# Designs tried in a protein design chat: VH-VL binders against Large ribosomal subunit protein uL10m (mRpL10). Part 247

Target 1, 224 residues: Large ribosomal subunit protein uL10m (mRpL10), of Drosophila melanogaster (Fruit fly) (q9vpl3)
Amino acid sequence: RGKINIQRPKAPHYERARVVAVTQPKYPELPKAKSCFKTRAERTQQQQENPYNEIIAREVRNWLDHSRLVAFFHLSSITADDIFRVRVQLHKQNLHLKSYGSKIIEQAVKNTRYEAIVPLFHSNHCIVFSPDPEKTAALLRIVRRVPQMVLLGGIVEETMLSRNQLVAYAQMPGLHAVQAQLVQTLSQAPGHLIQQLQAHQNSFVQVLDVHAKNQMNEETPKST

## First folded at step 14 (VH-VL)

Design hb17 (from gn1 with heavy chain S54G; framework fv_imvotamab_arm2)
Fold by ESMFold2-Fast, scan of step 14:
Structure hb17 (fold): chain C 224 residues (1-224), chain A 118 residues (1-118), chain B 112 residues (1-112)
Amino acid sequence: as target 1 above (224 residues)
Amino acid sequence: EVQLVQSGAEVKKPGESLKISCKGSGYSFTKYWIGWVRQMPGKGLEWMGIIYPGDSYTRYSPSFQGQVTISADKSITTAYLQWSSLKASDTAMYYCARHWGYSSFDYWGQGTLVTVSS
Amino acid sequence: DIVMTQTPLSSPVTLGQPASISCRSSQSLVKSDGDTYLSWLQQRPGQPPRLLIYDISNRFSGVPDRFSGSGAGTDFTLKISRVEAEDVGVYYCMQHTHYPWTFGGGTKVEIK
């Protein structure tokens, strides 16, 4: 249908725009690199037409294909220092905390078995990846101490799991056969599981949004 | 075991076309990026570009954009690096290497020496 | 482009002694996704490069524990605790945080 060859002259333009965007000064008061929480404005900008979405979407797909553990979280407001501490603890366990805009997630999983996860990313979120599914217990232990991160569900051995099912998986002590059977059983109704994960996300987002709004209504000291 | 096997050494004249290959085995070819790295005689390493073989998406270093073409044929698990018109300055060792996620280039081909002289 | 500066250019070491190589990036290597993508490669004479360390400090499969990596932001170090004869070669740091991906200029490790 379309002749994408006509767009080849745009390659140098996209590369130059990329370099400019990367080298542009960033405001120190917005430590974006230390937080997986993105402002509404940042998420909106990422959802606009962006020539770099193509490479990033493939990077996300590559992470999904090589991670035997993927956990999805709702993320409420968190300081850069706090999320950095969490990231350090997770990294020691080969757990990688990442954040991507919903449009990039949609592009990454389009026409793949992961496409059903898109509804989980309608609100503020972050994802933890690991090539080692036995690290699920370590993940849950670490995030238990981080009330701003709320587990929505995950993918283990390429099978979608609800929050409760992921918790159950974490409690099994290295019994691969039993764990594999649990995962297999849970994969019997992926449609219902996705719906349950979406409903759980919506409930948590609503509760956390109300809580966060109530906390913001209280005036905080200007100097900490 | 994972292997990347590159085509043999080439001796060419300026202006000639060339296509060298990198065949992957022992892994799922479409789930890894393949990158190309140039090493000029006695010099360091230069990243040229990468390809995602699953859909043939490519990304090039600005220095190599328009100078070379990277492609892949997933039916024979092979990636390619191609020149339409060689220059004497293209004389170098060319390596292919596999990449995913955080690991960077984890497995490397043996290299293809390309000599361009009149 | 991110410039990767390696020091020293050459490191003659006595067998069994430690060696240390520094790599400094012109910009922070923390990617927008929160991770830092820095690797160390070894190239023995006449051989292709070999991955030693990825993700700053993780040893690749089959790499001896005498090799270790550390660092953050813009300053990274590769250490060899006890240099062996087989460690002769050129060592490169590499970043794949930002496009284009770039390598350090290399550090030659040789036995004196």
Scores: ipSAE 0.610, ipTM 0.816, lowest interface PAE 1.8, mean pLDDT 81

Design hb18 (from gn1 with heavy chain S54T; framework fv_imvotamab_arm2)
Fold by ESMFold2-Fast, scan of step 14:
Structure hb18 (fold): chain C 224 residues (1-224), chain A 118 residues (1-118), chain B 112 residues (1-112)
Amino acid sequence: as target 1 above (224 residues)
Amino acid sequence: EVQLVQSGAEVKKPGESLKISCKGSGYSFTKYWIGWVRQMPGKGLEWMGIIYPTDSYTRYSPSFQGQVTISADKSITTAYLQWSSLKASDTAMYYCARHWGYSSFDYWGQGTLVTVSS
Amino acid sequence: DIVMTQTPLSSPVTLGQPASISCRSSQSLVKSDGDTYLSWLQQRPGQPPRLLIYDISNRFSGVPDRFSGSGAGTDFTLKISRVEAEDVGVYYCMQHTHYPWTFGGGTKVEIK
């Protein structure tokens, strides 16, 4: 895939573009003979400074700062129509399903207290945000019916929680003070928790892969 | 209570500089964007730009890029809108408003009337 | 830039009767993150704008339930079920899905 891998079928467009280029002033004298490598490096650095990524990264940080509930999911293959229906159901509960590229997430959380979440986004993922932590039970109820979304963990009241800790939080009767105390108690070792979340994700993916391949071999004679 | 309080009305001549202010109170100033909106006499609303006070990142509407400067001072929870050289066409009511992604512009300042005439 | 077109330009209405305002965007307001960022603002004479509805249909705190929003994609509606005297003013739709953020031209609600 180089400059010549796609051949131009027609010359009219080229001739018109050529005429326009000739009538416009060429860029003023640029140092092209002495430091082409350095000039290309500078252009590469400017291309890495994507204005879209910069503003979206701040929008992501703004969502993190305003969300008392943030849930992280591994996302398996799902159709656009299916994920849209899930988003609609979540939205009715003030739960906001978002998808961002890993580079945007990294830029959003770099040099912040959220930086520890970056490893969660190295595989296919999505995030659910809510300003209302009491919606954790509604979130788990909705996601339980979506096998393509696998809960990895989350943040409740700025505290990192594992999947099991989020389930425990969701089952609490209703006193906010008691729930907040539980969250703080469960989260005594954030580094250990992040490692546990990553280990569980990898182990789960591995056992699913083995099971799926074994099930495929078994089901072929049954389903047909 | 959340409040955005803007500086008082200004009467200026073309070519003069001006800096108007918007002071936020009753909330965590750095966790919300501050936007500026212009309303020319008898006309509708125009978005000028927005600032993220945490790191003073700004984004402008193309119509206002290079025409104004938006800044913020976290120590006094104040955002600013500044002109280096005013034009008669800058005569308008200027509003600041607080923003976070989900709720949009949720609280607005009372407005600063800027009149530019010779 | 996304153009936001509001209809009607003016809506004279009798006290207690419903009013309906439409807003159409020149492009889909579905953001790349999957959500739609459409808000409605009210501006009473001599006052700053006030947020009524955000995220298409969610009432902002303190806003009476006679106000409701609906819509999707490019077509959005604000409804006032029973107009009261204090509802006189100009109503604007606003999108903050795509930069630059843009407002509709406004709809003036008047009591007849």
Scores: ipSAE 0.692, ipTM 0.856, lowest interface PAE 1.3, mean pLDDT 81

Design hb19 (from gn1 with heavy chain S54Y; framework fv_imvotamab_arm2)
Fold by ESMFold2-Fast, scan of step 14:
Order: C-alpha cells, then structure tokens, then sequence
Structure hb19 (fold): chain C 224 residues (1-224), chain A 118 residues (1-118), chain B 112 residues (1-112)
C-alpha cells in the first residue's frame, strides 16, 4: 500500500480527545501518583518489574548511542490501526517508532549529556530512531499527515535541536557540509534548548486550559 | 575493522576452574553488548548471556545462571566467560558475539574450544 | 522460553537452484516497542556463525543479494535464489525479542 494519510478526527471528537490527551496524564497527577497515591499492589508490581526496566533502559541507551537521528513527539489519542500504519510507513524509511515509560527513559539517559530530556516525557510521548540523519526530511513528511504526533525536538549527529531547527535541517537535504554547518550554527546549550522545548509545551497546555475554561463560561471574553 | 578475538583452546579436568576471553577491536567497546553462545559437539547454538561493558550489567539465560560468570574489562576491551568448577558436560565450542539494537549478533569471534575430560 | 522450529532439517540442493528455509516461533516475535527481532545466521563447516539477515528482511553488509528474508508474527522464511558451492553450511534463525534469546535447531544446506 502507498502513502498512509491519517486524517484529523471530526471537530467535536477531536477537541474532546485533544483535551483528554493533553490533560491525561496531567502534571499534578503524575507526581502525586509517584509520591503519595500508589497502592501497595502497584508498588509491588513496580518492584517486580525493576529487573525488566533495568535491561530495557540499557536497550534504550544502546539505541541512543547508535542513532544519528532521534526525534521526540508528543502523542495524542490515536487508534492502534492508525499508529500501526504510521509505524509501517516509517519502517520503510529505516525510521523506528518506539514508546517507553518515563522511568525507563530517565534510567537510560541518567549520567549522560541527554539527562535534561527527562522532563519532556512526563506526558504521552513517542520517539523515532534512525541510523541515517538524511531521513529527517522523510520523517517530517510522514508525520505531517499524522496530527496526533506533535514534534517537540530531537537529536541529530549528537546535537540537540528544537522543532524549528530540525525543520531547517530537513530543508537542506543532500548538502552534507551545509547541513553540518547548520547543525553547529543552530545548536544551543542543551539546558537552554530543553528549557525552550518545555516552555513551548507548557504554553500549549496553558492555551488549552484557557480554552476549556472559556467553553464553560460564555460571558468570559479573552483577547489580549 | 571490527574484530573479536578469542583465547585459545583449553583442555581441562572436571572440577577445575577456567576463564576464557574475547577481545574487541575496531569499534567503541562500551557501546555494544557482548553475548556468549555455546555449541556442543554436533549440535546447535545456545544463548548463554550478555554483558553491557559500559557498566558491566549482565543478563543470563536461566539454563546458565549460576553455572558461569560473564564479566568485562573496558580498559583492555575484553569480555570474559568463567567457570568455578568445570563438568564434562561443559565440553563445547564457545563463541562471543557483538550485539546492538539494529542488527542482532553482527560480528562473531572465532570460537574457543573447551574440552573437559578425565 | 520461545521455541524456534526450523524446517527442513536438511536441504540437498542442486547448484543454481533455489533453497527455502522456514522458521516458526511458539509466540509472536513483535516486541512491545513495535519491532520484530528475527535474524538469520549462516555457519559454514569449521567456521563461526555469520549474520546474514536481521530485522526479518534486512541484509547485513557484504551479504549477497541472492539471500532474502521475509515473514511476520510467528512465521519466517529465508530464501537463497541461486545456491552456490560456498552456501553449504547450517542456517539458524534467532529471536532476540523475548528473554531468554533462542535459536532454531538449524537447517543443513548440502549440494546434490
């Protein structure tokens, strides 16, 4: 089968799914669940799964070490059939779509230069890996048709790039020297880049919160 | 050139200890897993375990856990397979092989033949 | 443990003719991360194993294009389009989706 075109769901369903996706899991819910609200059964299950998490975290570190392209996405509600089609389309381009729990990501990047990415994975996420950075253009072309996947940023040739920097990199395919210079020129200190990525994610959540509140009260106008 | 070079053939008696080696060269040793595979005479391949040399994390096949020890010394890019007490049933060819997520066991050592007899 | 069953046990083939080897797993080899970790290895007499195919259908570097892999889920096939004298040996499928990692029993390719 040719191209897979994942269309946005109808507006009422889309808005509801969008709100649920961005507010579940909510930031307050995750810290509370970790610190105070885990049941004994949940704690016991987590302890039993620790050996599994240890091996998988090293597998993730292995993927990070061998991928010259890593792209980070926020993942909204998507059907199993739709994500399967996206995965198949990506795999044809040697792009590997993977999803891991935040604790596994934290363990994988702990004590590495990429440790700062941990906060990006507090919400639903997925990661695309490839040994070939020239596939960045193909990646962006494919995900452009998947509105449920929102690009947050990535790593190219071990350099952290924002969404806009990745788009700029993708627009200069086939000019390897220019692409290398672009990555160097556009790169920012990892801390600054991650803060910028988190700020954009937080701003998006703020906009959705304001929109949801405005939906409850028709007398509340907002335009500033 | 990626290469895994194993130590020479060993002839041992039951009850003796043994440590065989696998030296990696031509690549970043700590970024790849090293696995050990047994092949008994005239039989197929059996996975024994793997080690991640970066932090020496190991995972063993249940059949080999407690029977062997896998270790690595990243300063000399060498992985090891060790027995505290050999048995006649340990007679086999032992291979080391390099692993990473995209391509399974991609490069293999030449093998170390271990013969255990009285 | 995942059991990997290979058929046939031996395959006598005339030079230049095709050969086909089947590998069936007792459970799906699709890992929770979405990929299938199925590879094929060749072992020539007196030599260590050599990687031929990984991730079901990807040829490893230096492997001739007469080798191809296919399959999904639990049923996988290795094909040699035109068997050459150097292809004599034992072929193994391997899964590294689930721990412990397991190999098929092997298929011996021989020339008639």
Amino acid sequence: as target 1 above (224 residues)
Amino acid sequence: EVQLVQSGAEVKKPGESLKISCKGSGYSFTKYWIGWVRQMPGKGLEWMGIIYPYDSYTRYSPSFQGQVTISADKSITTAYLQWSSLKASDTAMYYCARHWGYSSFDYWGQGTLVTVSS
Amino acid sequence: DIVMTQTPLSSPVTLGQPASISCRSSQSLVKSDGDTYLSWLQQRPGQPPRLLIYDISNRFSGVPDRFSGSGAGTDFTLKISRVEAEDVGVYYCMQHTHYPWTFGGGTKVEIK
Scores: ipSAE 0.612, ipTM 0.818, lowest interface PAE 1.7, mean pLDDT 80

Design hb2 (from gn1 with heavy chain T30D; framework fv_imvotamab_arm2)
Fold by ESMFold2-Fast, scan of step 14:
Structure hb2 (fold): chain C 224 residues (1-224), chain A 118 residues (1-118), chain B 112 residues (1-112)
Amino acid sequence: as target 1 above (224 residues)
Amino acid sequence: EVQLVQSGAEVKKPGESLKISCKGSGYSFDKYWIGWVRQMPGKGLEWMGIIYPSDSYTRYSPSFQGQVTISADKSITTAYLQWSSLKASDTAMYYCARHWGYSSFDYWGQGTLVTVSS
Amino acid sequence: DIVMTQTPLSSPVTLGQPASISCRSSQSLVKSDGDTYLSWLQQRPGQPPRLLIYDISNRFSGVPDRFSGSGAGTDFTLKISRVEAEDVGVYYCMQHTHYPWTFGGGTKVEIK
């Protein structure tokens, strides 16, 4: 019965309204040119000294080392409001949705056992972390309602799993020994998943190239 | 069992150098940050800085930047806090604590009392 | 720097009665990664600090369920539902959302 109360539809709406109220303070008017200038100056300094990238990369590595569940997603265009709602819903389940630039991820995982994940982040992406692998089912239920997030795969108990293997893991009853056996049985080398993703990227590029060439061949000059 | 064991109390004169230690055991040392926190007598807690032992990356509080050096030797699972020249105002209890991004400082050393007086 | 203001400065409590400690930050503690990094620490007399609660409301291992945390944005609360003799000490809130990391000034819980 606790599950019914936890799943109450008004809870997400109430929390969203409360956070929106906190996010919309009554500021005095600020010229956007001035705030934009300060942002540019700050970004220029960070590019030269790189303190932001250095510490954030280590924070990412720290999350990877301590998360028994990591799920990788392709992220299509989504509004800030929509992604915020998803983030709040995931957080209630101890699932932490995070987005990082590909260069930060590359720096975070370079020369570590996680380096194989870098090719997953050559396109728009986000990552969900959790110290609790039993939350995989909750993750999939939430993301099923978010068509902009496409599951690519993940890491469970330090083992790389494909999308189908994560779905299978999510359907387990939650017994540790049984889950550990399933992870071992379904596991794949990180290179296999990465190779599959690279093949998909190459196939897509090839399709675009063929289409472009066909369009060129179908061009006809205008008649009088 | 996770433990952080710090070096013993120190009594020093102004101008002397000092290096105190924090030895971790019962966990993977290179997967956690180690932070240092100062507590002056009868006062609250002040964050000094942190180190990521895996590559010895450090980040300091502005109040302590240039005042102390934080280092670590992962081969002996030990972090260090060092002063090149002590001041009477450095008299305090110094704690080391283990950190990872989600759980904050989860395990703490017993503390090292540093007394600086002439 | 983010200033963390704790109230009250001291809280004399009768055994078995509840205690409540407030922590207010000078800026929102919501980080760009979406999480709020607010924790509560307990320091018993003569002992090092001990983690009680992290991520606003999550109890650390071994922490009794009489301790609970709540809050959002800039206002956070630690509650002890039934104070026991062993709960005497100083309680600190801490933020590690923004650098430099900062602590509240502390609240001393004492038995009446």
Scores: ipSAE 0.701, ipTM 0.857, lowest interface PAE 1.3, mean pLDDT 81

Design hb20 (from gn1 with heavy chain D55E; framework fv_imvotamab_arm2)
Fold by ESMFold2-Fast, scan of step 14:
Structure hb20 (fold): chain C 224 residues (1-224), chain A 118 residues (1-118), chain B 112 residues (1-112)
Amino acid sequence: as target 1 above (224 residues)
Amino acid sequence: EVQLVQSGAEVKKPGESLKISCKGSGYSFTKYWIGWVRQMPGKGLEWMGIIYPSESYTRYSPSFQGQVTISADKSITTAYLQWSSLKASDTAMYYCARHWGYSSFDYWGQGTLVTVSS
Amino acid sequence: DIVMTQTPLSSPVTLGQPASISCRSSQSLVKSDGDTYLSWLQQRPGQPPRLLIYDISNRFSGVPDRFSGSGAGTDFTLKISRVEAEDVGVYYCMQHTHYPWTFGGGTKVEIK
């Protein structure tokens, strides 16, 4: 329901505007030579632009440094009301949904061990932070009901994990021992992990198609 | 239809090795954990351990750590429970069951009876 | 280890009458993430266990609505509103909130 806004397109008056412009008298002006250096105000403005971006980048680094759980998501089309409801559900679990521009993320992680994540953020994205890695299970439970958020991977206790490794981590009892196994596995194939994160990001068309088909099907609550 | 089909009953002598199997079908094998549960004759259920086949991650109950080995072969959608040297105290029914970490053991195999005597 | 205590040990019941089984944990089953992973299993004579209830109160697929679960923290209950002949068996509660995962001792439901 609801009414759409109908505004009829109007043909531009290009022909008439062009004729008028051609016939308008040209006022001669004397050229003014400009060989001045940038003004002090312009130089000050340029310096201020860098501090603004650095402030936001520092905020991102602060979240990364103080979070024991960081999860990366691709974010497909979602309404402001829907994302707000997700934020509220996450916040109740001490999970903080944040969105930053790709340029700012690149600036924040440049020359750090996390620099390799930058390609994940070249499309619409969001990040969930938490100081509590036990909340990984709660995070995945909430997000499974938000098809617009597609898990790409994350960082748990400073260790980068693929989507499948994050899911396994969420399901395992005895976190410290599980983490030791995951760290050992990661040390054997770091390049493969980054490739897995990027591959998951590139599968959205198929993911959206599957979600569309699943929404048509009968769904009953069941455990797996 | 989700099914877990276990290998047939075994009769062994103490000191012998044994490997029993649990074949999954009707679901994506690598997306679920497989757990093993022991039931001694006339007794209740005991959790032994669990494996995530996709990543080959295993977790054992402390009571079974070092006594058994759990493994899986993704190519034939089969999980295994193995003993290097059986004891008479290993006589029991052994069940495999599918597990998802946000739930419990949802589908169970029919069980494999292992008898260790003489 | 978390000890799961079930009461009663056996429950003889007349067909059509209700039955109630209690499960008490030695420690709270609320994990630091706020979730409680407690399930109920049914084992009929000579058969493997069958999942009945998961996450305290959710019926598994194909489980009749006469079965219901409730509880929080350390005290949990499984109720059968009208016991039928096919309900004969041993019922187990299970927790997988704390490692190692543990089962209750079982409650035998019998028809009198």
Scores: ipSAE 0.006, ipTM 0.474, lowest interface PAE 12.0, mean pLDDT 76

Design hb21 (from gn1 with heavy chain S56D; framework fv_imvotamab_arm2)
Fold by ESMFold2-Fast, scan of step 14:
Structure hb21 (fold): chain C 224 residues (1-224), chain A 118 residues (1-118), chain B 112 residues (1-112)
Amino acid sequence: as target 1 above (224 residues)
Amino acid sequence: EVQLVQSGAEVKKPGESLKISCKGSGYSFTKYWIGWVRQMPGKGLEWMGIIYPSDDYTRYSPSFQGQVTISADKSITTAYLQWSSLKASDTAMYYCARHWGYSSFDYWGQGTLVTVSS
Amino acid sequence: DIVMTQTPLSSPVTLGQPASISCRSSQSLVKSDGDTYLSWLQQRPGQPPRLLIYDISNRFSGVPDRFSGSGAGTDFTLKISRVEAEDVGVYYCMQHTHYPWTFGGGTKVEIK
């Protein structure tokens, strides 16, 4: 393996017996399975994750501040291998697919200009970040082949865009001036854009929740 | 152009306090993390901690927790590294560097040499 | 803490020849968000560190194309296709996937 591999000389039979005797606790029942052990371990893990959530929320805020393209997706059930393949394809285009818990997203955007995105993350979701808004067309081409990822909307050059507006942006020529003009036009009614994103997302999430429940019921055996 | 300019070399005695600075310019100071890295004479690099100047959130390496304090002043785009009581083992070169997302430490200060001896 | 092991400790290289530096992490550097946070730094004698490569293989602004990075998971490589005199220095890998952030022990590139 590595530079340093664990080298333990084959222990003599007497050494093995000695190690077992020395490492056994005074109360043999303590290392045995017990119901309260799992609960304590779970509490310890939750406490450790609290500081992790604080720093990750700032990392998310940092990505939002530095990405000229942010796209929000609902994510239906997908295998780890499939999402990994999508992530690799996106990464080749400087597109970074990330997933965060809803509480982390809420902490990241609370009291910021991004706070309006919180309702988008009530269900399974993922976000694609890029410092390069010219990659919007490449993003949509890749995601078109991934039915489990459903575009909800995005942010381009600090402007909130609906699904249709983001698709329109992707179809613009690569000329910065033309794309900037479109963004300016769309930004003239930011309240309406945010409202549309929230309304579409809430309706979509409700439909997906019903569908997911039906899907689970069909997949789960009816007892026997 | 992006620059991080650090304060000059310091010569101190054990038990003295010290505060060194790192002034950022040419970028939006509050949008980047500032990290501190120690390099002992003839040794490699050690991460000490970071600060998010936007809200003064700090995170320290366990080895440096309680040994130093990292702070920042947005109004003058400056980050600080401070010792309440120096030890001879604090003798080292100290670097500040900015950070965002996946870019790692992209721009570095020139370093501040701290010598602690009696 | 994540241990970053660099090999070799020193790399004497003839001018114009390639050099290769390996970095191995004690744990996977794939973060829970799906990305891998590994970078390479160069430190010339008497100078501060300089970012060469970030996100495994992305060359930082102003870095010559003779530098390239590759790898995944726990194994990463920095390659210099044709070593020049100005490439003398110590090279460090760094991970910022997991806190605390950690550096490799460094590899000294020297001309022979």
Scores: ipSAE 0.688, ipTM 0.856, lowest interface PAE 1.4, mean pLDDT 81

Design hb22 (from gn1 with heavy chain S56E; framework fv_imvotamab_arm2)
Fold by ESMFold2-Fast, scan of step 14:
Structure hb22 (fold): chain C 224 residues (1-224), chain A 118 residues (1-118), chain B 112 residues (1-112)
Amino acid sequence: as target 1 above (224 residues)
Amino acid sequence: EVQLVQSGAEVKKPGESLKISCKGSGYSFTKYWIGWVRQMPGKGLEWMGIIYPSDEYTRYSPSFQGQVTISADKSITTAYLQWSSLKASDTAMYYCARHWGYSSFDYWGQGTLVTVSS
Amino acid sequence: DIVMTQTPLSSPVTLGQPASISCRSSQSLVKSDGDTYLSWLQQRPGQPPRLLIYDISNRFSGVPDRFSGSGAGTDFTLKISRVEAEDVGVYYCMQHTHYPWTFGGGTKVEIK
């Protein structure tokens, strides 16, 4: 009928932990005194050599390469339950909410066309990916009810768009030609427009960062 | 149409080297990971490793680290699995499959049967 | 390594009847990026595996509506609402949340 016992083997986890322990030397070449002080170059080298960061950075790049819609958000304090509900609603629309550390994002986009996004991730953030740019309207409708998520900008069809340009794109009819024309207009004088968009995004991020820092410095009410 | 086409069956002796191939077509080869999966006769599936063809970054299962080498040539849209010295225990069906993001292994090759006998 | 335990080992079923396969992971499959990476694969006799379900519950292109996936955390289920002759084969769950990627031991769906 049904399973009478549910077993969770411990041996594989124990064996894995043992392998990890023997493959990670405790006292390699560094004297104990030097372990207390690491230069910026040494820290950078260790981050680049982290196997976890290396593979996750390629996963992020893979998501960027497969997503015709990428939206960047500043993320204020939000409960696990609230973000889970948002994730479920987004997932129903083929919108994938992801969170990554800033260093992983930097490594993922370094020396790629996406490198310009790095300044957007200096503060708390999250990213929404989708292979379907027609879902931009659905995305904005869902996040409108989530004040903790503040739209910073995004990428549509590999073109960087400001917040206002993404909102405009979302309001266009689901006609391919109309949406293509909007993106094309942004690329009409690419050097000038792209630089203006990047400067605008940086200014917006700086304003949000100052506001967020001021909010974080507010005193919590003293409990009685 | 997306296809992964693998090289033909191989019959080898222990100690011999072998390189089998997996050719992708109908998609952008460098935008997908390629993974290798072993299936021993009458047994289940075992993940061996993956490669990111764009820069040939590889990640192996600990059970296969040092036992095989995975490589790719993006100019001919082909991934490879190779052994420097085969063992009888390498007798199995070997599958390649592509991967991106949340899809896991979405398209699979037809398999390459490798038989290693004395 | 994450151990993926499938039950039952075999499922003899009468044509047209439902089948249900359970998959349990030794630890949570929620990845650090916030998503759960669990897939179901079908292997018909003499054929390569075929993706049925990805991201817990999403049917892959061309997969019939009779297949459905559900679950969260460590507990996942694949259901076939009405088994057809072509559904005979071995079904595997797979996690690609944590490295190394691991498969379940497989469940053989057979006709009584």
Scores: ipSAE 0.665, ipTM 0.844, lowest interface PAE 1.4, mean pLDDT 81

